# Designs tried in a protein design chat: VHH binders against RNA ligase 1 (RLIG1). Part 26

Target 1, 325 residues: RNA ligase 1 (RLIG1), of Homo sapiens (Human) (q8n999)
Amino acid sequence: MKRLGSVQRKMPCVFVTEVKEEPSSKREHQPFKVLATETVSHKALDADIYSAIPTEKVDGTCCYVTTYKDQPYLWARLDRKPNKQAEKRFKNFLHSKENPKEFFWNVEEDFKPAPECWIPAKETEQINGNPVPDENGHIPGWVPVEKNNKQYCWHSSVVNYEFEIALVLKHHPDDSGLLEISAVPLSDLLEQTLELIGTNINGNPYGLGSKKHPLHLLIPHGAFQIRNLPSLKHNDLVSWFEDCKEGKIEGIVWHCSDGCLIKVHRHHLGLCWPIPDTYMNSRPVIINMNLNKCDSAFDIKCLFNHFLKIDNQKFVRLKDIIFDV
Below, E stands for the ipSAE of ESMFold2; O stands for the ipSAE of OpenDDE; V2 stands for 0.75 times the mean of E and O plus 0.25 times the DockQ between their complexes.

## First folded at step 12 (VHH; framework vhh_8cml_1)

Design w06 (from u04 with D62R; at its last look DockQ between E and O 0.08; V2 from the best seeds 0.00; counts 0 for: pae O 13.6 > 2, placed apart)
Fold by OpenDDE, look of step 12:
Structure w06 (fold): chain B 325 residues (1-325), chain A 123 residues (1-123)
Amino acid sequence: as target 1 above (325 residues)
Amino acid sequence: EVQLVESGGGLVQPGGSLRLSCAASGFTFDDYTMGWFRQAPGQEREFVALISWSGGDTDYSRSARGRFTISRDNAKNTVYLQMNSLKPEDTGVYFCAAKLYSDWYTPSKYDYWGQGTQVTVSS
């Protein structure tokens, strides 16, 4: 299979979007909603959206795997945001009749210095070699996740740099109806983006683990291809999201032939998320660590050790995985 | 070579029943969503029913709902359409189609098609 695109930048919606002056259910204290119109965006059309591969949009936090310190590393998403003054200036500009493209950013004054080891996302617009803010006034980027990092403790829980492996959820290679949790070499994930999900990520929409025993996993972007997609019409999509098992997902990401990524999520169509019965939890899961237990000296409290204890076990649902033993 | 071969069509009286079959070969059947379409003389091909690759999801046209049932047997590489309470307006050539991705309700988006089987509902 052709390697699908990576999520480096914010994906545009498949439809032209409009802002409604209604409280958002997606973001706390956001006084507006972004809703999709019935019109397919030119960007989507130009990218040949109708020939694109649709995949499940997984609700988590975006991660990146690339080389750091001469080894594969997991990177966490960290966008630079303007300071309060610049943000206010930008908001005022957006409310004006002026084109946002005409807004002048002084990155040095409008943004805090980038953290140590911060790198811009790929394909970020640059002026004179300096990344510039996107349409939202953010500079997308990444920071490396160090071992035992407190700020990124959930990120760090899914990687082991000693063995250069990561905990990944994907389809079983021999059974498309079966999910597989495995330890994957980080080298195999180089230059890929993944979604981190779990107990402490975005309210745990997939019901993984517990407060006492947190469970987190990486999902490569594009890992879950949709095999029953309706037409790109609002009514059909809404019906699909509401009535089909495969539609019990946050949204759709289209991987276009040119590498462009296009998205639609439930909120664009006025639907709610999260939901109690996600598609991800409708499939059985097998644990396949494929590690030599004698050579794998994991911390007893680490996530890898917990999975090793239940290696080769099959569960009816992801939610059924419990580490209380 | 990819083949979809429909069978089970024929002449039936109004209120009668037919069961269509479509035998697939030449591709990984259990990866594909299967659909039934029909085309009446002088009309465009229209969607009738679909079933996802796993069989977990089905959908029907408004006309087919409540009367038709789509099913599949992945072990036999076959998709079925049970048609009950047939009406004269159900007359047409019924086509089996396969699609891996994309728009399931647009005929032009399906990857493979059968030759069709004639269904005639008449007194």
Scores: ipSAE 0.000, ipTM 0.230, lowest interface PAE 13.6, mean pLDDT 88
Fold by ESMFold2, look of step 12:
Formats: C-alpha cells, structure tokens, sequence
Structure w06 (fold): chain B 325 residues (1-325), chain A 123 residues (1-123)
C-alpha cells in the first residue's frame, strides 16, 4: 500500500452504532443521535482493523482531483438529493424506524437531475445500471470547480489552473513535527481526495485566517497518521480524545489493508466538537511555496500572492499565520 | 535500568526563578515525550508542561503558560523546566516523566517517572 485510500463514499463506524431517539409527540420530534456502542463492528473486524493505519479525520469539505476537459481539476463534493415527493416518502418510511437500505428507490424518478458535468463518486454501488443511494437517501458525487463559479469560490481560492497548482498542507518531508504549506502541482494530486479547510468552511473549526483575509488549505486524506493511538477499546479512545494533545481532533480514519476506510467521530463517543484548541491549529508550520517568483504574477488579493509575501517564514502555530497587509 | 533524576529545586521568594533539570538514562531519549508534573500537599499530581519527542512541540497548563519554558537537549538526554515569576501556588514536588511517542496530559499514562525535586515558594 503505497498511497492511502481515497474517500469516495461514506465510511462505516469502527463500532456498532445505535440511534438514540426520545419521542414526545407527532409534532415535537427531536433530532436523532448516532452513538457508538462498545462493540467493534463486523465491518471493521472483516477489514482487519487491528492492522490498519489510523489517521486524523479532518473537519472540512471533501474534494477530489481528476481530469476535466483534458486538464487536472479540483472537484467539489455534490451529492444528488431526492426530490420533494421521494424525500417525503423516505422520511415517512424512516419515521417507522426501518432500516434505510430496505427503502426502494426509483433513481430516475426520485432524484433531481444532476448538472451535466456531475460524476458519481468512484466505487458507487450500482444495481441495474443505477447508483444506490446511501443511508440518508443521497448519491455522492463531484462537480468541477470552475474558475468563476461563486458557489465554489473558496474551493477556487486554493487552486490556480493557469499554473496548475494547489495550496496544500502536509508534514514537512524532513521533520514530522513540522507542518508545511506549499504550492503543489495539480498533476501530483490526480485521483486523490483532499479536505478543504479554512475561514469559510464548516464554521472554521481550526481558527484560520480572518474575514478580511480568509485562509484556506487543502489536506490530502490520510496525510496525518496517528503514531500512538491507544488500543481499540471504547474507554481508551474516549480518554485519548479528551486527554492527549494528539487526540484534539474531530475523529479518526483507519486505512485498512484491503482498502476499506473505517471511521469514528467525537460525536459518536458523546464528545464535543469543535473544541477551542485543536491538534492541527497548534502545530508549528513553515511556508515553502516552491515557486519561481520572478516568472509568476498573481492577483494582489489572491491567496497565492499572500502566501508568497510570507514565503520561508515559520510560525509557532498554524493558527498564528497572519498575512503582511 | 531506566532512571530519571530531577535537580534544581529549592527555596525561592515570590517572583523568583528556578531552573529544573531531568537527566535521563536507560532508554532511547529521542523517542520519548518528556513531561513535568507537580504535586502540592493534599493534591493529586497535575500536568505542568510537556515537550514532544518529535522536535520541540510544547504545551503548558494554564497556570504555567507565559511563565514556564520547557526545553530538551537530546545530546545530553536532559529535559529542562525554566520557571519564572514563581508564586506560592507553585509550591510542590516537581516530577519528570517520559512517554513513548505520545503527548498525554494524564499522569497515569506516563511510562517512567523521576523521584521528584521540591520547589518551595515563600517569603
């Protein structure tokens, strides 16, 4: 296994989960909670979870790099959702506490049409040529991030298609305790999934940038391995999330030898997220853009230009990055 | 035989400074996160500071932050705690501890412990 697996579809939990519900009346439904039990799931056991590589589950929005119009492109997650009629039918079925897999979908009639450029997530299960919706009734997929698309402006901020580069956060190659932000060729990211994080993503759990100077970054999935995760006992994981500096993360993704991805989230263990000081935002970081500055011309307000102005600088904590403005 | 030996404790006036040292032997020092913990009479051991095995990433308790500095010298197998602006509340026995590849705040998770050095802050 030379490259950790891509995140194309929903990942099962490492533990058997239970839906917690408190019914009161037909008009006063409470949100459902999904909580982990103490039992390791059959899916995790079948994938040989005890030999898997644990990695940090990053709290952002999932992206993918693949070809669009013969060029490497960043793609944004866009799940197909049922139309109103099918949504009502599914919600009524789910109210009876039935297994979502037992619900019967007619994909051509039940789902809104996807944009023509939309592609399904790789490895999406197919039945009779139709993609199988997930437990929430959605069909995961991707749309290309076009340069001038305001819906995906924050995705667009971390790529430059003229120079075919992306802003990537990873470990420094020579120092595993140091993070590195660099401009990476998009061709090097082909067929990888990444997490977009930053000021305008998911409530900015990592505290990056500011409204005046937003800061966004791409993180390849699996980039941050967890070196000393405790045993796969429920109580040991809870203690680790609460009392270990490395445990100040949203969750864990295990990369199994058979290619399966298995996860746990803090909320599955009854723990809070976001938290004020995360492992990622407290780590030291260096800026290494690796660009030929004399041949590059970026818009003065773009994120690449801001990082070039602080190139070769080191910050004690990732959250301490501030642009010279 | 694994040993952690603390030194540098003593009696100091409020506002004063002390530098604690912890000399390590019997294990591969470079692979261990080093921590300082303290215990006041009638209290449990509490986290003061840690420095990661991975190149000097550090963390501090709220009471230590801004006043104490942890550092390590891997060539000498020694970890240090520079304590400035000491207060009577800092009085206690200070313990050095080591944990393989993991940055725990919890004393019970640490593999090796020193015997402690007394720090007393009084007028």
Amino acid sequence: as target 1 above (325 residues)
Amino acid sequence: EVQLVESGGGLVQPGGSLRLSCAASGFTFDDYTMGWFRQAPGQEREFVALISWSGGDTDYSRSARGRFTISRDNAKNTVYLQMNSLKPEDTGVYFCAAKLYSDWYTPSKYDYWGQGTQVTVSS
Scores: ipSAE 0.361, ipTM 0.761, lowest interface PAE 3.7, mean pLDDT 86
ESMFold2 (binder alone), look of step 12: mean pLDDT 83; pTM 0.841

## First folded at step 13 (VHH; framework vhh_8cml_1)

Design x01 (from u04 with Y101E; at its last look DockQ between E and O 0.32; V2 from the best seeds 0.00; counts 0 for: pae E 13.6 > 2, off the site)
Fold by ESMFold2, look of step 13:
Structure x01 (fold): chain B 325 residues (1-325), chain A 123 residues (1-123)
Amino acid sequence: as target 1 above (325 residues)
Amino acid sequence: EVQLVESGGGLVQPGGSLRLSCAASGFTFDDYTMGWFRQAPGQEREFVALISWSGGDTDYSDSARGRFTISRDNAKNTVYLQMNSLKPEDTGVYFCAAKLESDWYTPSKYDYWGQGTQVTVSS
């Protein structure tokens, strides 16, 4: 309740939505299109959406910080998905609306095995020691980001477990118009979810780094509160996303007082994302690594070392950051 | 290091067929949805086909539906695009792409892209 919400479960849309078949002519095709209607959803009303804290929905991949091997670790999202037979059986059930029978999962037989280190998302319902699949038939969860795991090399680039720190982007504490990149103790991030962004994440919508010099950062969920949100009328939100500088974001996540998270993004409103002039790149950024407490040299090619070389420098935009190499 | 390597492109007459392959390495192929995209000269890259991680779901662009077939072989870490009844409008560079599907936040975007293979349909 006191902390901004944790992204452990699927977030419902603020509006009632409709599923429409999408023409396949678009570059990043989805098999269907989910569009918001003009009606505020019952879930949003039940959570008291009008009193919620609106925040920028950052376009990246979800991470989590919790303990592993007796120390704070970064964890990557890994949802368990049904095997082919179970997926087909589930989809056939969803299309069979006249059957009164309930669908039953056999998690041991229906799902691909997860790594031994995998854990389910927190507060997931369990039956016989097995987590219950969600409404989409998936079991959300996490795997630890191990130093030498090539699949998560970009996740591992933003943490250093020897010094127990992470690279974090947030507002400067004394100036909310200024962004700050710093090394933050992983222990300060315990039980928080964060968004990983950068060169190799989700098509790099924020234009960070280059193939030769990749740049990645963690953003705590809820770090960028929206100051000037319009009313929750559909047309007002569309106009805000299109015309307001603060609206040049992928979407909005509302943090409700009961801990619920509720969202909307441009795709729900029929709007395009990514866009060329994001709000994140409309603000200056200062590098403040705060590494005077770390007397050991980093690997010369690691991201922490690159940021240390430009420590205390200020850039006009986040995408303007260039390493001194 | 992640690699997606396309092959099977070439020159073919209208009405002909080609089969494209994309060999993947450096990630857990079984967990990724695979897609094919194409780019004609002077045009934006456009969607052609996708296949889910399990192979249970496929989708196609309007121009590909009924003529192209996407498939995958998880044992060989390879995705295929069988292209039949080729037209001059199908000419372009074809790219393989991979995405880790995440339910929770947004429709995920493709994380990895190949370098492409040229397909030319001309008399």
Scores: ipSAE 0.000, ipTM 0.319, lowest interface PAE 13.6, mean pLDDT 82
Fold by OpenDDE, look of step 13:
Structure x01 (fold): chain B 325 residues (1-325), chain A 123 residues (1-123)
Amino acid sequence: as target 1 above (325 residues)
Amino acid sequence: EVQLVESGGGLVQPGGSLRLSCAASGFTFDDYTMGWFRQAPGQEREFVALISWSGGDTDYSDSARGRFTISRDNAKNTVYLQMNSLKPEDTGVYFCAAKLESDWYTPSKYDYWGQGTQVTVSS
């Protein structure tokens, strides 16, 4: 699989977006909805969007694999947020309809110190050595997922640092119509970003596992290329999202030749998410752990062991995967 | 262990009120946007309300707007949903959820979920 761009920062929409305030009769500060216009953004055009590779936007939580303590490690997304005073200032600035780029941040005063082992996302702009907050006033970054961390227990469930492997969902290398769940060396995932999906992630839009038997998987960003994308027109895209099997996805991420990532979400087009019968659940899936040397080393209750028990089995749908107690 | 525990559900007559609570534990509560969702029998889970980590921003579904109020107490690690003027259509299981990501405009992206509390509006 051709390594595509990593998701380090917030991706811009393929269309110029506008903020629509929903009228609240009772509260002064309601978040605005961001909707796409009919106009393709200059950023998208500059990045040659029409030649870009369209992929499925997977609805999960973003993860990053990079070295920590001299070994490949899984990292979870953790953005730094401004303090209350800074947030208030920023909100006031936004309400003035001035360009947010003109807002001055004092990172040392406006933000709490970064958590231990926190690293900023790649390509984060810096002023005087300090990272610049994004359009939401957040500083994107990562924290390492340590074993047995309760806050990141689902993240931890998909990695094994002893064997340096991760549970990954992707297309079968020999059959694009077949999904494959496999144990992948973490070293193969270095400097990639992935999406963690599963039972306890984002409401489980893909119907994986159950509360009693949670199931989580990593999906490399760009893993699912879209074969038949319509033109970049609102009506065509809406029809595609609504009527096509392949369109039963959260959104689209274009991987541009220059490494730029551009996106469109169903919400940008006024469509709902999640939806029943996602495209991901419309394809068969095979289990291929390829862990012949490691079979005796996993904890009986760990996710890896469960997958080993069903190794080489084929399922009609992802949601059909059920682990036996 | 991450836990979200909903309470306050029950049976109420049309036009009545309920106040739901969700107690959070096992994660840094004040880093998360909190939301309420509901699921009616035979229906998909739907967004009801959200509140930003600081409590400074709130949003509601069209159905909830004007009738429901979401609030939070970060000192108590609790999020609330005051529901007024309840209708039979509001019947369902109400879920509390937590969101870490900065995208406030995507209500479906929540990391942690409670078990839900039943709300029944009936004459």
Scores: ipSAE 0.032, ipTM 0.320, lowest interface PAE 5.9, mean pLDDT 88
ESMFold2 (binder alone), look of step 13: mean pLDDT 82; pTM 0.818

Design x02 (from u04 with Y101H; at its last look DockQ between E and O 0.76; V2 from the best seeds 0.00; counts 0 for: pae E 4.2 > 2)
Fold by OpenDDE, look of step 13:
Structure x02 (fold): chain B 325 residues (1-325), chain A 123 residues (1-123)
Amino acid sequence: as target 1 above (325 residues)
Amino acid sequence: EVQLVESGGGLVQPGGSLRLSCAASGFTFDDYTMGWFRQAPGQEREFVALISWSGGDTDYSDSARGRFTISRDNAKNTVYLQMNSLKPEDTGVYFCAAKLHSDWYTPSKYDYWGQGTQVTVSS
């Protein structure tokens, strides 16, 4: 499989977007929603969107695999955000009807210090070697997921640094209609971004596990290519999202030839998310841990051990995976 | 010439079973998702079941789920709909439809249609 682009920064919408003063269905208490117009953005056109590879936008939290302390390591997304005062200043600037002069950030004053071991996302704009905020006033970055870090306990659950493996959901290599959960060497995931999904991620739109038995998985970005995408027209896309089995997804991410990533979310088109029946949950899934007889090496309560117990089993749906504890 | 010919319809009592067949010709059957739709008098045509061109994945309407089973035999260019536990509400004309390389729940998206077969569930 051709390695597709990594998600390091926020992806722009394929369409020109407008802000409408209507309550957001995406975020509680947000008084506005962002909707797509019928016009394809110049950025998308410049990136040759029509030749790009469309993939499923997976609803989770973005992760990154890169080296830390001389070993492959999982990193969690952590964007630096401006303090309240700076945020207010920035908001006022954005709402100013007057041809506002350039907004200037003072990163030292406007932002809290970066956490220890925080690294900026790739391609983050820098001034004099210092990362600067993006158009949303955030400085995108990553923090390493250390073992036993409570803040990232779900992240930690899908990696084992001793064996340098991660739990990954992808298509079966020999059957595009079959999903596969496997233990993948972290080294194979180096410099890739992945989406962490599961029971305790973004409301669990894919119905994985339960509160008693949480289940989380990593999905490499671009892992799920869309086979039959309609034209980039609102009506066609809306119909596809609503009435096509493959369209039962959060959105689309186009991987452009120049490495640019472009997206469209259901919300951009005025559609709801999450939905009860996702495309991901409509396909069978096989467990293939491919772990040598190291069964005794995992903690009994760890996710790896649970998957080992059901190794080589096939399930009708992802949500049917239940661990017998 | 593309043809879809449905058969197997008829009159059945509530709780009964029917097996519908749709014989396809004039196109590459293996490349098409096959679907069953139905239309009751005065109502719009509605999705019942589909079986994908790839992998044989199936999907059903809420009404059909658990009672109906869609299957296909590519060697015979035929799609089937086994209908069990039929209800009066299942009465209507059942249509076979074909869609190239995609799975849709909407009738308008399908490329080819059969003439339909009448299914009547009545005491």
Scores: ipSAE 0.611, ipTM 0.837, lowest interface PAE 0.6, mean pLDDT 92
Fold by ESMFold2, look of step 13:
Structure x02 (fold): chain B 325 residues (1-325), chain A 123 residues (1-123)
Amino acid sequence: as target 1 above (325 residues)
Amino acid sequence: EVQLVESGGGLVQPGGSLRLSCAASGFTFDDYTMGWFRQAPGQEREFVALISWSGGDTDYSDSARGRFTISRDNAKNTVYLQMNSLKPEDTGVYFCAAKLHSDWYTPSKYDYWGQGTQVTVSS
């Protein structure tokens, strides 16, 4: 059986893309947008895209579970980007018409220092122990989500390190049409990447929770496989995104047999996102926390306590979850 | 041989109710999304309601939402459409359709179709 890939680095598009101008011609120096052509990219062909496993691309922020201080920990994505001087130097190199020597990064001088305990993403190229920036000049990596770090308070809300659990959304084991929210041991998530979604993430495209009672969840990457995706023809995908209930998603991530991840986003096809009724937020869900021995140990305000109050309840749509206050 | 047989159509007054049934045979009913579509004279077939192969989730056209209810009985291989508060605009031939493992709103994507049952809403 193939193992689903993890999201360690930026994913290339399944199609060859082109830069296009926005519709308004009155705005000089407008941002350009990138649109897919009908041509399948060489990267996708080299990865054997036609045999890959298509999954829902979830609109959130990427997380990773690996060890920290000898226990499983949640890690947040933090990519290192070049400083302004290094970015200018890189852009000048890219626009040079000469056949110059290869461009070389000096990571010490060209990048701000990494935060304490930052680690590079897996599979990044390294020279003398230093990670090599990717084709965009970025160095993908991770920082641990510590309990008291306010910058990552929403990441922290979906884990409890004392009980070594995470709050996870997946298919119900006995019914693929039913979603299940549960507390999952962090040890079961080791070396996996997940998407954090919810009230305070990316403008809350799934409409979860409220300002008074924020709701956040982790979704393992690849958790929602697409069973009957149409062919990789541009027009077939556009029709599927527009007119199939399962197509009411941000995009698709293909998990290739070599571990490569290939994507397409609605925006690549000229389609709108977010949309109000997504496939995920319209599905029925049951709460099954599996925390009988822990039910009196949580703080009143923590998300685990809120879910314990509605344990064993079923909601018609994921977006309809209401905490019992 | 696949068969979809609709019944329950007829003539009703505005504000009335009808219950349509569609009996299915010749395929594994549980694996199919079931849909109801309608066609008024001179118009294309349009989506009314679907009930998913996966978990029994439903969806409706804007005109049907709140008035119509789709349901299925997998033991009887039957899908139903309860139509309440009927309006003259609901007049047309109602078709039952089946699609393997996908919830499409587009009629051309469906694999199997019934012959239709006439619904007429007039005074």
Scores: ipSAE 0.302, ipTM 0.731, lowest interface PAE 4.2, mean pLDDT 86
ESMFold2 (binder alone), look of step 13: mean pLDDT 83; pTM 0.834

Design x03 (from u04 with L50Y; at its last look DockQ between E and O 0.84; V2 from the best seeds 0.00; counts 0 for: pae E 9.9 > 2)
Fold by OpenDDE, look of step 13:
Structure x03 (fold): chain B 325 residues (1-325), chain A 123 residues (1-123)
Amino acid sequence: as target 1 above (325 residues)
Amino acid sequence: EVQLVESGGGLVQPGGSLRLSCAASGFTFDDYTMGWFRQAPGQEREFVAYISWSGGDTDYSDSARGRFTISRDNAKNTVYLQMNSLKPEDTGVYFCAAKLYSDWYTPSKYDYWGQGTQVTVSS
């Protein structure tokens, strides 16, 4: 399979977007909504959107696998944000009739220092070797997920650095209708971005695990290609999202030939998310850990051990996976 | 190859009942919304009923409502149309159709069609 693009920066919408002065359903206390117009954006056109590979936008938190301390490592998304004063300044500027290009950031004053192990996202704009904020005033970046870090405990739960493996959800290689949970070597995931989903991620839209038995998984970006995508018309897309089994997803990410990523979210089309029945939960799932004789090496309470106990089992739905206490 | 094969049609007296079946093959049946259409001689094909991929959503034409019931068995890749209280006006060729999304009432938008089964209601 051709390696698809990585999610390093914020993806633009496939349509030209407009801001409406209505309460957002996406973000609590946000007084505006971002909605798509009927016009396909020039960025999308320039990226040859019609030839791009459409994939499911997975609702989770973005992760990155790259080398840290001479080994493959999982990285969590950590964007640097401006301080309150700078944010206010930026907001005021955005509300002004002035050209956004005329806004100047003082990164040293406007932003808190980056954490020690923080790295900027790929393709982040830099001035004199220093990353600069994007159009939203954020500096996208990554931090390594260290073992036993409480802040990233869910991230940590899906990786084992001793064995250099990660828990991944993807299509079964021999059956496109079957999902597979497997332990994948971290080395195979190098320089890829993935989406972490699970019980404690973004409200658990996929219904994984429980509070008592949390379940998290990594999904490589682009892992779920859309087979039957409608035209890039609002009516068709809305119908697809609402009525098509495959459309029961958060959104679409197009992987363009030039590496550009373009997206559309249900919210852009005025549709709700999350939804009770997702496409991800409409397919059977098989557990395939393929860890050979490593069974005794995992902590009894770790997620890997739980999956090993149900290795080779098939479930009707992802949310049906229940770990024995 | 995609195939939709209708069966169960025939001659029936007014007030009678028929159960149509449509067997699907060559595509992922449980991904598709299924519909029934009919075409009387000299008339355009008209919508009769549809059922969503999950079976959770159904709708009927005004003429069919209360008399016809659409159902599906995804394990058998089959959609059914139970027709009760048949009338002479129900005479025509009944077609099974499959569609992924969009307008369920417009024939031209369905992706796959069967060859049809003749239903004749006559005294």
Scores: ipSAE 0.595, ipTM 0.844, lowest interface PAE 0.8, mean pLDDT 92
Fold by ESMFold2, look of step 13:
Structure x03 (fold): chain B 325 residues (1-325), chain A 123 residues (1-123)
Amino acid sequence: as target 1 above (325 residues)
Amino acid sequence: EVQLVESGGGLVQPGGSLRLSCAASGFTFDDYTMGWFRQAPGQEREFVAYISWSGGDTDYSDSARGRFTISRDNAKNTVYLQMNSLKPEDTGVYFCAAKLYSDWYTPSKYDYWGQGTQVTVSS
């Protein structure tokens, strides 16, 4: 099975970005925002962006699947951030106009200790056993999603470690216009990153579930290739995002042949997000749990049980899913 | 292989009606905005109407507004132009076309074209 790039680190923008003021958006001053220019960035050119595979950028929270306690586990993103004193030092360095010396992090002093089970993101440079902070002063990493961990209860809702499965949204194998929700072995997801979406994630941009019956799903990064992308010109992309059905998405992630990931967001182009009818939430979907009968093995209130009750049902739109309770 | 095939043209008297159809294949029809254009002999191809991929956004040329109705059936991959109260000035070859994103009005910007169907309004 071929796997598109893994999201371990922050992705650069396809365009050169610029700090801009929004003079006519309100009657009062607004903060500066970062907007894309019309110039393709050097990082995108070096990665051969014109040959890359464009995919939908899904608006959720990043997850990772790797081993923990000798079995496949879901891991949640937890980035280490500098303490207040180190943040001041870093900001002062960034604002220095003189031929500045290189900035030096003392990770042991500058960062709070990570949780014991925390691991750094893959491909992170290390010096003297300490991961090197990125260009923003953050150390990306992961923590395992333990059963019953209240902090990660929504992450926990999409996995079952007894059966080693995860609740995944993907294209139907026989019809690319149809979405499919199924239980997928966690072992099939090893070393992949995924996006967790749903009722309690990022303000629920896809309109899934309800507070009484929350609905959450994992989407492997790169799962939804964009079929009809315009030329890589600022104006063409703006028109595409505004007018095209496929363009009703948060953004684009290009998967380059060297493994580099390059992105653009609607907000970089001055466009609104979220929008009520997204490409994803308007697509038809079928529930194919592909499980043996194991109803007695699932908690009556868990997502796997709820989806088993509507197994083989097709909905006209993903956002239309209603559980039979 | 992309194909747009128009039909429904013909000869009609002034004040009459025709319904044009355009059957599409070879691309994902419901991703595209569809347009109708017409061309009189010796004239440039001109905009008549468009309908967005969802069917929720339509517009017409000034000469078509109020007389013509564009519609689509995504299940049949077909776009229609109902033409009522036809005038001799409506005579020409009518083409359907497909485009992914704006601009909807400029013929040179459409990606796919049919071969056209003749409409003749005379008495």
Scores: ipSAE 0.005, ipTM 0.489, lowest interface PAE 9.9, mean pLDDT 85
ESMFold2 (binder alone), look of step 13: mean pLDDT 83; pTM 0.834

